# VHH binders against Uncharacterized protein AF_1994, part 15

Target 1, 207 residues: Uncharacterized protein AF_1994, of Archaeoglobus fulgidus (o28285)
Amino acid sequence: SVTVGHTTVYYTNVPDAKAEVLAGYLQEEFGFTSDTDILLSMSGNEYEVRIPSSYSSPSEVEESFKVYFALLASRVSEEVFFGSPVKLVLVTHQNDELFAVKNQYSFEKAGRVFVYFKGVDREQAFNLANYLESLVGENYDWDVIFEQSEGVYHVVPFVGINDASELTPEMENSYQSMATELEDVLGGDVVVHLVNFEGYEVAAFEG
Key: E = the ipSAE of ESMFold2; O = the ipSAE of OpenDDE; V2 = 0.75 times the mean of E and O plus 0.25 times the DockQ between their complexes.

## First folded at step 7 (VHH)

Design r1 (from q6, 17 letters changed; framework vhh_surovatamig_d1; at its last look DockQ between E and O 0.39; V2 from the best seeds 0.00; counts 0 for: pae O 2.9 > 2)
Fold by ESMFold2, look of step 7:
Structure r1 (fold): chain B 207 residues (1-207), chain A 118 residues (1-118)
Amino acid sequence: as target 1 above (207 residues)
Amino acid sequence: EVQLVESGGGLVQPGGSLRLSCAASGRTFSYYHMSWVRQAPGKGLEWVATISSSGGSTDYVDSVKGRFTISRDNAKKSLYLQMNSLRAEDTAVYYCAKSWGSKTYDYRGQGTLVTVSS
């Protein structure tokens, strides 16, 4: 096993160095203050990471946490396992499965703007991240999904409103301007989709 | 990185009011249900209130219903507890916490002391 801070990773069929990187990554990500045991294994080409929690049943796991956990799977895949397939499993302290996700995206960042991308080149994802960072500054936390589907770029920022009734005219103007400018930045048709932290779309703006 | 910092505690007379704040850092605040918990001198942790990640649902321990109001501002990464009609038994260190199954509160800040006395 390997320990970083309060995070101990018990592992099989995984190199020592990768287990240590995972331990450090999860310690930093969660900030565990109590000793926490992570199980790491590899079968075929897929890594499985089992992360304990105090939830006692699947119905207790909030939808917003499931969204977060899914994004984390993509970051772990990219940052720890160089893009390899990853399954994150949320478990009870008794190691009973509560919720599982597999990485769905590649990952790029600029400052604290995190871009989770699929169907686009890494260079485009990096250009999007840099563009967004230039708007908000290097210390602004922002999770953004970036996809191309049927010839259209879909830019999906997570936002702090829950439904369309919370949109202000200032927000509408800002995101419409962003959608328009992104068509020049990305070189194609763009739709900006605002999603809440439960993963539901609350508005969309065509460039 | 996730950090939680409570503030707004102090000395107040019975019947008075205080507003506690919790400042969160890192990107995860908006994904979590959040709670206030408290620890009276020489006692264990007591759950006080919980608010959903969206802010749409709240729940309170019976002893504070009608007196305390939990709220949040996800844009500012902030959690609040408005405490009215304070009583001596509300004296405690108050913590904000992530609601990881709500029962353990292992993901909490350093706390802020509230003292209710004449």
Scores: ipSAE 0.392, ipTM 0.710, lowest interface PAE 2.9, mean pLDDT 89
Fold by OpenDDE, look of step 7:
Structure r1 (fold): chain B 207 residues (1-207), chain A 118 residues (1-118)
Amino acid sequence: as target 1 above (207 residues)
Amino acid sequence: EVQLVESGGGLVQPGGSLRLSCAASGRTFSYYHMSWVRQAPGKGLEWVATISSSGGSTDYVDSVKGRFTISRDNAKKSLYLQMNSLRAEDTAVYYCAKSWGSKTYDYRGQGTLVTVSS
């Protein structure tokens, strides 16, 4: 086992260095303040990371947390395991499975902007991340999904809005401008999809 | 367990106002519903208010409706409780808590004491 802060990773058939990096990564990610045991194993070419929670049943797990957990899987894959497949498993304190997800995206980071991308070039993801970072600054944690389909770039920022009626005219103008500006940045058609933290689309803006 | 740190408590007169704050650690804050709960002296924990992860939905215990306002800033990983028209019966230790339902909660901080007295 290896311990970083309050995070202890128990692992089998995994390099010590990876376990240590994982421990530090999860310590920072979750901000554990009490001793927390993580289980790390490998099945085939896939790393499995079991993370305990205070949930007692799968039905208690918020949809928003499931979305977060899925995004985390992608980050863990790239930042800890250098792009290897990762399965994150949320478990009870008794090690019963509550929720599991595999990494789905590659990701680029600029400041605290995280772009999770699929079907687009890493360079484009990087450009998007930098653009967004320039808008919100270093102090805003922002998750954004970035995909392309039928020649259109889909930029999907997670936002703290559940209904379109919550959008102010200023917000609407800002996101409309974003869509327009991103067409220049990315060199193609862009649609910005505002989604809440549960992954439901609230509004869309075409460039 | 994520760290939750409450602040803003103190002594106020009846009819006064306080604003409580809660600071969260990690990157998970925006993905959780959050609640305020309180424990009055000699009583059990009482749910006070809940706010959805996005902040678009709120719920309150009847006794505080119209007086208390729960809000959050996900960018700052902060939860707030604006308390107006405070009453003696509002005296309690107030806790910030992660929620998975409207009136369910976990991962409380250490709390902040609010005392309403003339």
Scores: ipSAE 0.028, ipTM 0.494, lowest interface PAE 2.9, mean pLDDT 90
ESMFold2 (binder alone), look of step 7: mean pLDDT 81; pTM 0.827

Design r2 (framework vhh_8pnl_2; at its last look DockQ between E and O 0.70; V2 from the best seeds 0.00; counts 0 for: pae E 6.4 > 2)
Fold by ESMFold2, look of step 7:
Structure r2 (fold): chain B 207 residues (1-207), chain A 117 residues (1-117)
Amino acid sequence: as target 1 above (207 residues)
Amino acid sequence: QGQLVESGGGLVQPGGSLRLSCADAGRTFSYYHMAWYRQAPGKERELVARISSGGSTNYADFVKGRFTISRDNAKSTLYLQMNSLKPEDTAMYYCAKSWGSTTYDYWGQGTRVTVSA
């Protein structure tokens, strides 16, 4: 096993150095202050990471956590395992499965703007990340999904409003301008979809 | 490195104000429910205020409108504005983040608030 801070990774079929990277990554991500045991294994081409929690049943796991956990799987895949397939499993302290996700996206970043992408190339994802960072600065946390479907680029920023009634005229103008500008940045038709932290769309803007 | 770091505690006169801050170094801030708890010497830890990932707030009855919880997702920071402080508010104040409504999985080390008797 390998320990960084309060995070200990027990592993099989994974190099020592990689387990250490995972331990450091999860220690920083979660900031565990109590000793926490992570199980890491590799079978075939997929890494499995089992992360304990104090939840006692699947029904206790909030939608906002499920959204976060799904995005984390993509970050772990890219940042720790160089894009390899990853399954994250949320478990009880008795190692009973509560919720599991597999990475669905590749990942790029600029500052603290994180772009989770599928069906587009990495250069476009990097261009999107840089554009968004230019708007908000290096220290703004922003998760954004980026996909292409049927010839249209879909840019999906997570936002801090819960429904359309919270949308101000200033926000509408800002996101409409963003949608229009992104057509030049990405070189095609764009729709910007605002999504709340439970994963529900609250508004959309065509470029 | 701890994920949650509280600050802003100190010694204050009765009737005074303090603003507590809790910095979250990770990206988890926007997705978690956040809370402030306190623990006076020899007493059990108790909820002070809660704010959901979507911004909904809930306060312990003893707050009686004196404290305001807020969050700034852009700065990954939780706040507690404490007004009209009383000696019984003397405690260690902890920020916490939660995935379940009845449990908090991660805690800061706390910041001390002392209201002179």
Scores: ipSAE 0.035, ipTM 0.464, lowest interface PAE 6.4, mean pLDDT 86
Fold by OpenDDE, look of step 7:
Structure r2 (fold): chain B 207 residues (1-207), chain A 117 residues (1-117)
Amino acid sequence: as target 1 above (207 residues)
Amino acid sequence: QGQLVESGGGLVQPGGSLRLSCADAGRTFSYYHMAWYRQAPGKERELVARISSGGSTNYADFVKGRFTISRDNAKSTLYLQMNSLKPEDTAMYYCAKSWGSTTYDYWGQGTRVTVSA
């Protein structure tokens, strides 16, 4: 086992260095304030990371957490395991499975802006990340999904808004401008989809 | 090192105000539900206020409009503005965060609020 902060990773058939990096990564990610045991294993070419939770049953796991956990899987894959497949498993304190997800995105980071992308070039993801960073600064955690379909770039920022009625005129103008500006940045048609933390679309803006 | 760190507590006279802060060192603060709890000497820990990841707020009955919970996701910080403080509000105030709506997984060490003439 290896311990970083309050995070202890127990592992088998995995290099020590990977376990250590994972421990540090999860400590920073979750900010564990009490001793937390993580289980790391490898099956084939896939790393499995089991993370404990206070949830008692799968039905208690909120959609927002599931969305977050999915994005985390992608980050863990690239930043800890250098792009190897990763399965994150949320488990009870008794090691019963509550929720599991595999990495599905690559990602680029600019400050605390994370662009999770699929089906687009990394360069474009990088450009998007930098653009977004310039808007919000380096101190804002912002997850954005970035995909392309039928020649249209879909930019999907997660926002703390659950209903379109919560959008102010200023916000609407800002996101409309974003869509327009991104067409220049990305060199193609852009649609910005505002989604809440549960992954439901609140509004859309066409460039 | 990841932790929740409360601040802003202190001694105040009845009718006074305090603003508590809770800084989260972890990533993705915006995904967490946050809450303030308090524990007075000899009493059980009780919920003061909660704010969801989406910004929805709930307050304990004893708050009666005196306190306001808010969050700044850019600063990864939770706040509790406390006005019209009463001696009965004397307690250790704790910050908590959670993935779920009912159970809070992570706690700060607390900040002490004392309301006394």
Scores: ipSAE 0.154, ipTM 0.586, lowest interface PAE 3.1, mean pLDDT 91
ESMFold2 (binder alone), look of step 7: mean pLDDT 82; pTM 0.838

Design r3 (from q6, 23 letters changed; framework vhh_8k46_1; at its last look DockQ between E and O 0.65; V2 from the best seeds 0.00; counts 0 for: pae E 5.0 > 2)
Fold by OpenDDE, look of step 7:
Structure r3 (fold): chain B 207 residues (1-207), chain A 118 residues (1-118)
Amino acid sequence: as target 1 above (207 residues)
Amino acid sequence: AVQLQASGGGFVQPGGSLRLSCAASGRTFSYYHMGWFRQAPGKEREFVSAISSSGGSTYYADSVKGRFTISRDNSKNTVYLQMNSLRAEDTATYYCAKSWGSTTYDYWGQGTQVTVSS
């Protein structure tokens, strides 16, 4: 085992260095203030990370957490395991599975903007990240999914809006402008999909 | 590491209002469930209100239902507690906390004192 802060990673058939990096990463991510045990193992080429939670049943796990956990899987894959497949498993304190997810995206970061991308070049993801950073500054953590389908770039920022009625005219104008501007940035058709933190789309803007 | 800073407390007369704020540092605030708790002298800490990460769900202690409103602004990494129709029994130190779950809270910030008195 290896311990960083309050995070202890128990691991088998995994290099010590990986376990240590994971321990530090999760300590920073979750900010554990009490002793927390993480289980790290490998199955084939996939790393499995079991993370305990206070949830007692799968039905208690909020959709927003599932979204977060999925994005975390992608970050852990790239930042801890250098792009290797990762399965994150949320478990009870008794090690019963509550929720599991595999890494789905690569990600690129600019400041506090995190672009999770699939089916697009990293360069494009980087360009998107930089563009978004220029809009929001450095004081807001912003997760954005970035995909391409049938020649159209789909930019999916997570937003704190649960209903389209919450959009002000100013917000609408801003996101419409974003869609238009991104067509120049990315060199193709763009649709911006506003998604709440539970993963539901609340609005869309075509460039 | 995540840090929480509560503010907005003060002295008010019964029937008055206060708005508490809790600013969070660190990343992924938008995915945190946030809660407000309070502790009066000689009493145990008690739950006041909570809000889900997305803001889609809010919870209130029976003693504050209809008077308090919890909200959040994820763009500002801040959770708020609007307290109306304050009563003497609302006097306490108020704390904000973060949760990865619905029932367990951590990262307790510095408290802000609320005193309701004539």
Scores: ipSAE 0.233, ipTM 0.616, lowest interface PAE 1.6, mean pLDDT 91
Fold by ESMFold2, look of step 7:
Structure r3 (fold): chain B 207 residues (1-207), chain A 118 residues (1-118)
Amino acid sequence: as target 1 above (207 residues)
Amino acid sequence: AVQLQASGGGFVQPGGSLRLSCAASGRTFSYYHMGWFRQAPGKEREFVSAISSSGGSTYYADSVKGRFTISRDNSKNTVYLQMNSLRAEDTATYYCAKSWGSTTYDYWGQGTQVTVSS
């Protein structure tokens, strides 16, 4: 096993160096202050990472955490395993499975603006990340999904409101302006979809 | 790494009010269930209140129900505890914490002292 801070990774069929990188990554991500045991294995070409939690049953896992966990799978795939397939499994302290996700996106960032992308190239994702960082600064935490469908770029920022009734005219104007400006940045038609942290769309703005 | 900074404590007379704030750093605030706990000298840390990641569900210890109100502002990465009708037994160090959505919490922030006395 290998330990970084309070995170210990027990692993099979995985190089020591990868287990150590994973331990450091999860220690930084979660900031565990209690000793936490992570199980890491590889079967075929897929890495499996089992992360303990205090949930006691699958029905207790909130939708917002499922959204977070799915995004984390893409970051772990990219940053720890060089884009390899990753399955993250949320488990009880007795290692009973509660929830599992596989990475769905590639990942790029500028500062703390995180862009999860599919169907667009990395240079476009990098340009989006830099544009968004220029608006909010390098220390603003922002998760954004970025993909292309039927010739249209879809930019999906996660926002701190839960439904459309919380939108202010100032927010609407700002996101409309962003949608328009992104057409120049990305070089095509853009729709900006605001989603809440449960993954539900609350508004959309066409460039 | 995630840090939690509780503030807003102080000295207050019985029957008075205080509002505690807990500012979170790091990416994950809006995905986390947040809670308040307190610890009086020589006693175990005890649960006070909790709020779900969306703010849709709130929970209170029986001893504070009707007097304390928890809320959160995900746009500011902050959780609040409005404490009304304060009593001497509310004197404690108050801590905020986060979890993955259960009543069991990991990651204790720094505390803020609340003292209720004349």
Scores: ipSAE 0.141, ipTM 0.538, lowest interface PAE 5.0, mean pLDDT 86
ESMFold2 (binder alone), look of step 7: mean pLDDT 78; pTM 0.781

Design r4 (from q6 with S30N; framework vhh_8fcz_2; at its last look DockQ between E and O 0.64; V2 from the best seeds 0.00; counts 0 for: pae E 2.4 > 2)
Fold by ESMFold2, look of step 7:
Structure r4 (fold): chain B 207 residues (1-207), chain A 118 residues (1-118)
Amino acid sequence: as target 1 above (207 residues)
Amino acid sequence: QVQLVESGGGLVQPGGSLRLSCAASGRTFNYYHMNWVRQPPGKGLEWVSGISSSGGSTTYADSVEGRFTIIRDNDKKMVYLQMTSLKTEDTAVYYCAKSWGSKTYDYEGQGTQVTVSS
């Protein structure tokens, strides 16, 4: 096993160096203050990471946490395992499975703007991340999904409103302007989809 | 990684009002349910109130229901506890905490002292 801070990774069929990187990554990500045992294994080409929690049943796991966990799977895949397939499994202290996700996206960033992308080139994801950072600055946390489907770029920023009733005219104008500008940045048709932190779309803006 | 800083505590007379604030940082704040917990003098931690990540669901301990209101602002990464009709039994250090399953709370701040005394 290998320990960084309060995070200990027990691993099989994985190089020591990768287990150590994972331990450091999860210690930084979760900020564990109590000793926490992570199980890491590889079967075929997929890494499985089992992360204990104090949840006692699947119904206790909040939808917003599931959204976060899914994004984390993509970051772990990219930053720890160089894009390899990753399955994250949330477990009880008795190692009973509560919730599992596989990485769905590749990952790029500019400052604290995180772009999770699929079906587009990494260079385009980097261009999007830089554009968004230029709007909000290097110290703004922003999670954004970026996909292409049927010739249309879909840009999906997570936003701090819960439903459409919280949209102001100023917000609508800003995101409409963003959708229009992104067509030049990305070189094609764009739809900007605002999503709340529970994973529900609250508005969409066509460029 | 979420970092939490509590403020707004102070000395207040019984029947008074006070608003506690919790300033959060880090991208994961909006994905967690948030809670207020308190530690009365010489006692263990007591859960006070919780709010869902969206802000649409709130819960309260029986001892504070009807007197306290939990609020969050996800854009500003803030959680508040509006306290009214304060009683001497509300005297405690109050902490803002994220949920990590079944009320095993994770808090990192120093808390903010509320003292209700005549």
Scores: ipSAE 0.419, ipTM 0.699, lowest interface PAE 2.4, mean pLDDT 89
Fold by OpenDDE, look of step 7:
Structure r4 (fold): chain B 207 residues (1-207), chain A 118 residues (1-118)
Amino acid sequence: as target 1 above (207 residues)
Amino acid sequence: QVQLVESGGGLVQPGGSLRLSCAASGRTFNYYHMNWVRQPPGKGLEWVSGISSSGGSTTYADSVEGRFTIIRDNDKKMVYLQMTSLKTEDTAVYYCAKSWGSKTYDYEGQGTQVTVSS
């Protein structure tokens, strides 16, 4: 086992260095203030990370947390395991599975903007991240999914609204402009999908 | 990690109003339902109010329904509790807490003291 802060990683068939990096990463991510045991193992080429929680049943896990946990899987893959497959498993204190997710995206960041991308070049993801960084507030952390389908770039920023009626005319204009501007940045057709933190689309803007 | 710092507490008379603030940090704030909880003197922790990640849904304990309003600003990473028609029984240390389970709350702050007294 290896311990960083309050995070102890118990691991089997994984290099010590990986376990240590993971311990530090999760300590920073979750900010554990009490002793927390993480289980790290490898099955084939996939790392499995079991993270305990105070949830007692799968139905208690909020959708927004599931979204976060999924994005975390992608970040852990790249930042801890250098792009290797990762399965994050949320478990009870008794090690019962509550929720599991595999890494789906690569990710690129610019400042506080994190672009999780699939089916597009890292260079494009980087360009998107830089563009969005110029628009985002200094204290705002922005997660954005970036995909391409049938020649169309899909940019999916997570936003703090649950219904299109919450969009002000100013917001609508801003996101419409974003879609248009991104067509120049990315060199193709763009659709911006506003998604709330629970993963539901609330509005879309075509470039 | 999410760090929470409460403020805005004080001494007020019954029927008065007070606005509490919770300053959050970290990237995970937007993905957590946020809550206010309180601990009255000599009593256990009591849930007061909750708000969804996107702020579209709010809930309140029966004891504060109609008097308290919870608000969040994800752009500023803030959570607020507007308290009106305060009662002596509202006296407590108030904490901002992220949801961690249906009936459990994670809070790390020192809380802010609210005292309602004539």
Scores: ipSAE 0.514, ipTM 0.785, lowest interface PAE 0.8, mean pLDDT 93
ESMFold2 (binder alone), look of step 7: mean pLDDT 82; pTM 0.837

Design r5 (from q6 with S30T; framework vhh_8fcz_2; at its last look DockQ between E and O 0.58; V2 from the best seeds 0.00; counts 0 for: pae O 5.6 > 2)
Fold by OpenDDE, look of step 7:
Structure r5 (fold): chain B 207 residues (1-207), chain A 118 residues (1-118)
Amino acid sequence: as target 1 above (207 residues)
Amino acid sequence: QVQLVESGGGLVQPGGSLRLSCAASGRTFTYYHMNWVRQPPGKGLEWVSGISSSGGSTTYADSVEGRFTIIRDNDKKMVYLQMTSLKTEDTAVYYCAKSWGSKTYDYEGQGTQVTVSS
């Protein structure tokens, strides 16, 4: 085992260095203030990371947390395991599975803007990240999904809005402008999809 | 690391108002429900109010329903508790707390003291 802060990683068939990096990464990510045991193993080419929680049943797991956990899987894959497949498993204190997810995206970041991308070039993801960072500043934590389908770029920022009625005219204008500007940045058709933190789309803007 | 820092407490008379603030850090803030909890003198921790990750849903303990209002600002990573019609029994150290399942609350701040007294 290896311990960083309050995070202890118990691991089997995984290099010590990986376990240590994971321990530090999760300690920083979750900010554990009490001793927390993480289980790290490898099956085939996939790393499995079991993270304990206070949930007692799968139905208690918030949708917003599931979204976060999914994005974390992508970050852990790239930053801890250098792009290797990762399965994050949320478990009870008795090690019963509550929720599991595999890494789905690569990601680029600018400041605190994280662009999770699939089916697009990393360069485009980087350009998107920089554009968004220039709008919101370095202190804004923002997750954005970035995909392409049928020749259209889909930019999906997570926002704290649950209904389109919560959008002010100013906000609408801003996001409409974003869609238009991004067409120049990315060199193609763009649709901006506003999704809440539970992953539900609340509005869309075409460039 | 994720940190929570409470402020805004003070001494008020019964019937008075007070607004508490909680400053959060870290990326996980927007993905968790936030809560206010309090610890009255000589008593255990008591849940006061909760707000969903997006701010679209709020809940309150029966003892504060209609008097307290919880608000969050995900852009500023802030949680607020507007308290009105304060009572002596509202005297407590107030903490903001992140929750994820089983009605458990994770707080690491020092809290802010609220004292309601004539």
Scores: ipSAE 0.018, ipTM 0.362, lowest interface PAE 5.6, mean pLDDT 89
Fold by ESMFold2, look of step 7:
Structure r5 (fold): chain B 207 residues (1-207), chain A 118 residues (1-118)
Amino acid sequence: as target 1 above (207 residues)
Amino acid sequence: QVQLVESGGGLVQPGGSLRLSCAASGRTFTYYHMNWVRQPPGKGLEWVSGISSSGGSTTYADSVEGRFTIIRDNDKKMVYLQMTSLKTEDTAVYYCAKSWGSKTYDYEGQGTQVTVSS
């Protein structure tokens, strides 16, 4: 096993160095202050990472945490395992499965703007991240999904409002302008979808 | 990770009001359900109120329902507890806590003291 801070990774069929990187990554990500045992294994070409929690049943796991956990799977795949397939499994302290996700996206960032992308070029994901950072500055935490479907770029920023009733005319104008500008940045048709932190769309803007 | 700092406590008379604040930091704050928990003098911790990550759902302990309101502002990374009709039984140290990865709420802040007495 390997330990960084309060995070200990027990592993099979995985090199020591990758287990150590994972331990450090999860220690930093979660900030565990109590000793936490992570199980890491590989079967075929997929890494499985089992992360214990104090949830006692699947129904206790909040939708927003499931959204976060899914995004984390993509970051772990990219930053720890160099893009390899990853399955993250949330478990009880008895190692009973509560919730599992596989990475769905590749990952790019500019400052603290994180872009999770699929079906688009990494260069375009990088251009999107830089554009968004230029709008909000280097110290703004922002998660954004970026994908292409049927010839249209879909840019999906997570936003701090719960539903459409909170959308102001100023926000509408700003996101409409963003959608239009992104067509130049990305070189194609764009729709910007605003999503709350439980994963529900609150508005959409065509470029 | 998320850091939490509570403030806004004080001395109030029965029937009075206070608004507690919790300042959060860290990129993942918006994905957590947030809670207020309290520790009355000489007693264990008790859960007071919770709010969903986007603020669409709120829950309250029976003892405070109708008197306390939990609010969050995700843009400012803040959680509030608006307390009204305060009773001497509400005297406690109040902690802001996130719900994830633990059977116990994460409340490693210093808390804020609320004292209700004449």
Scores: ipSAE 0.524, ipTM 0.799, lowest interface PAE 1.9, mean pLDDT 90
ESMFold2 (binder alone), look of step 7: mean pLDDT 82; pTM 0.835

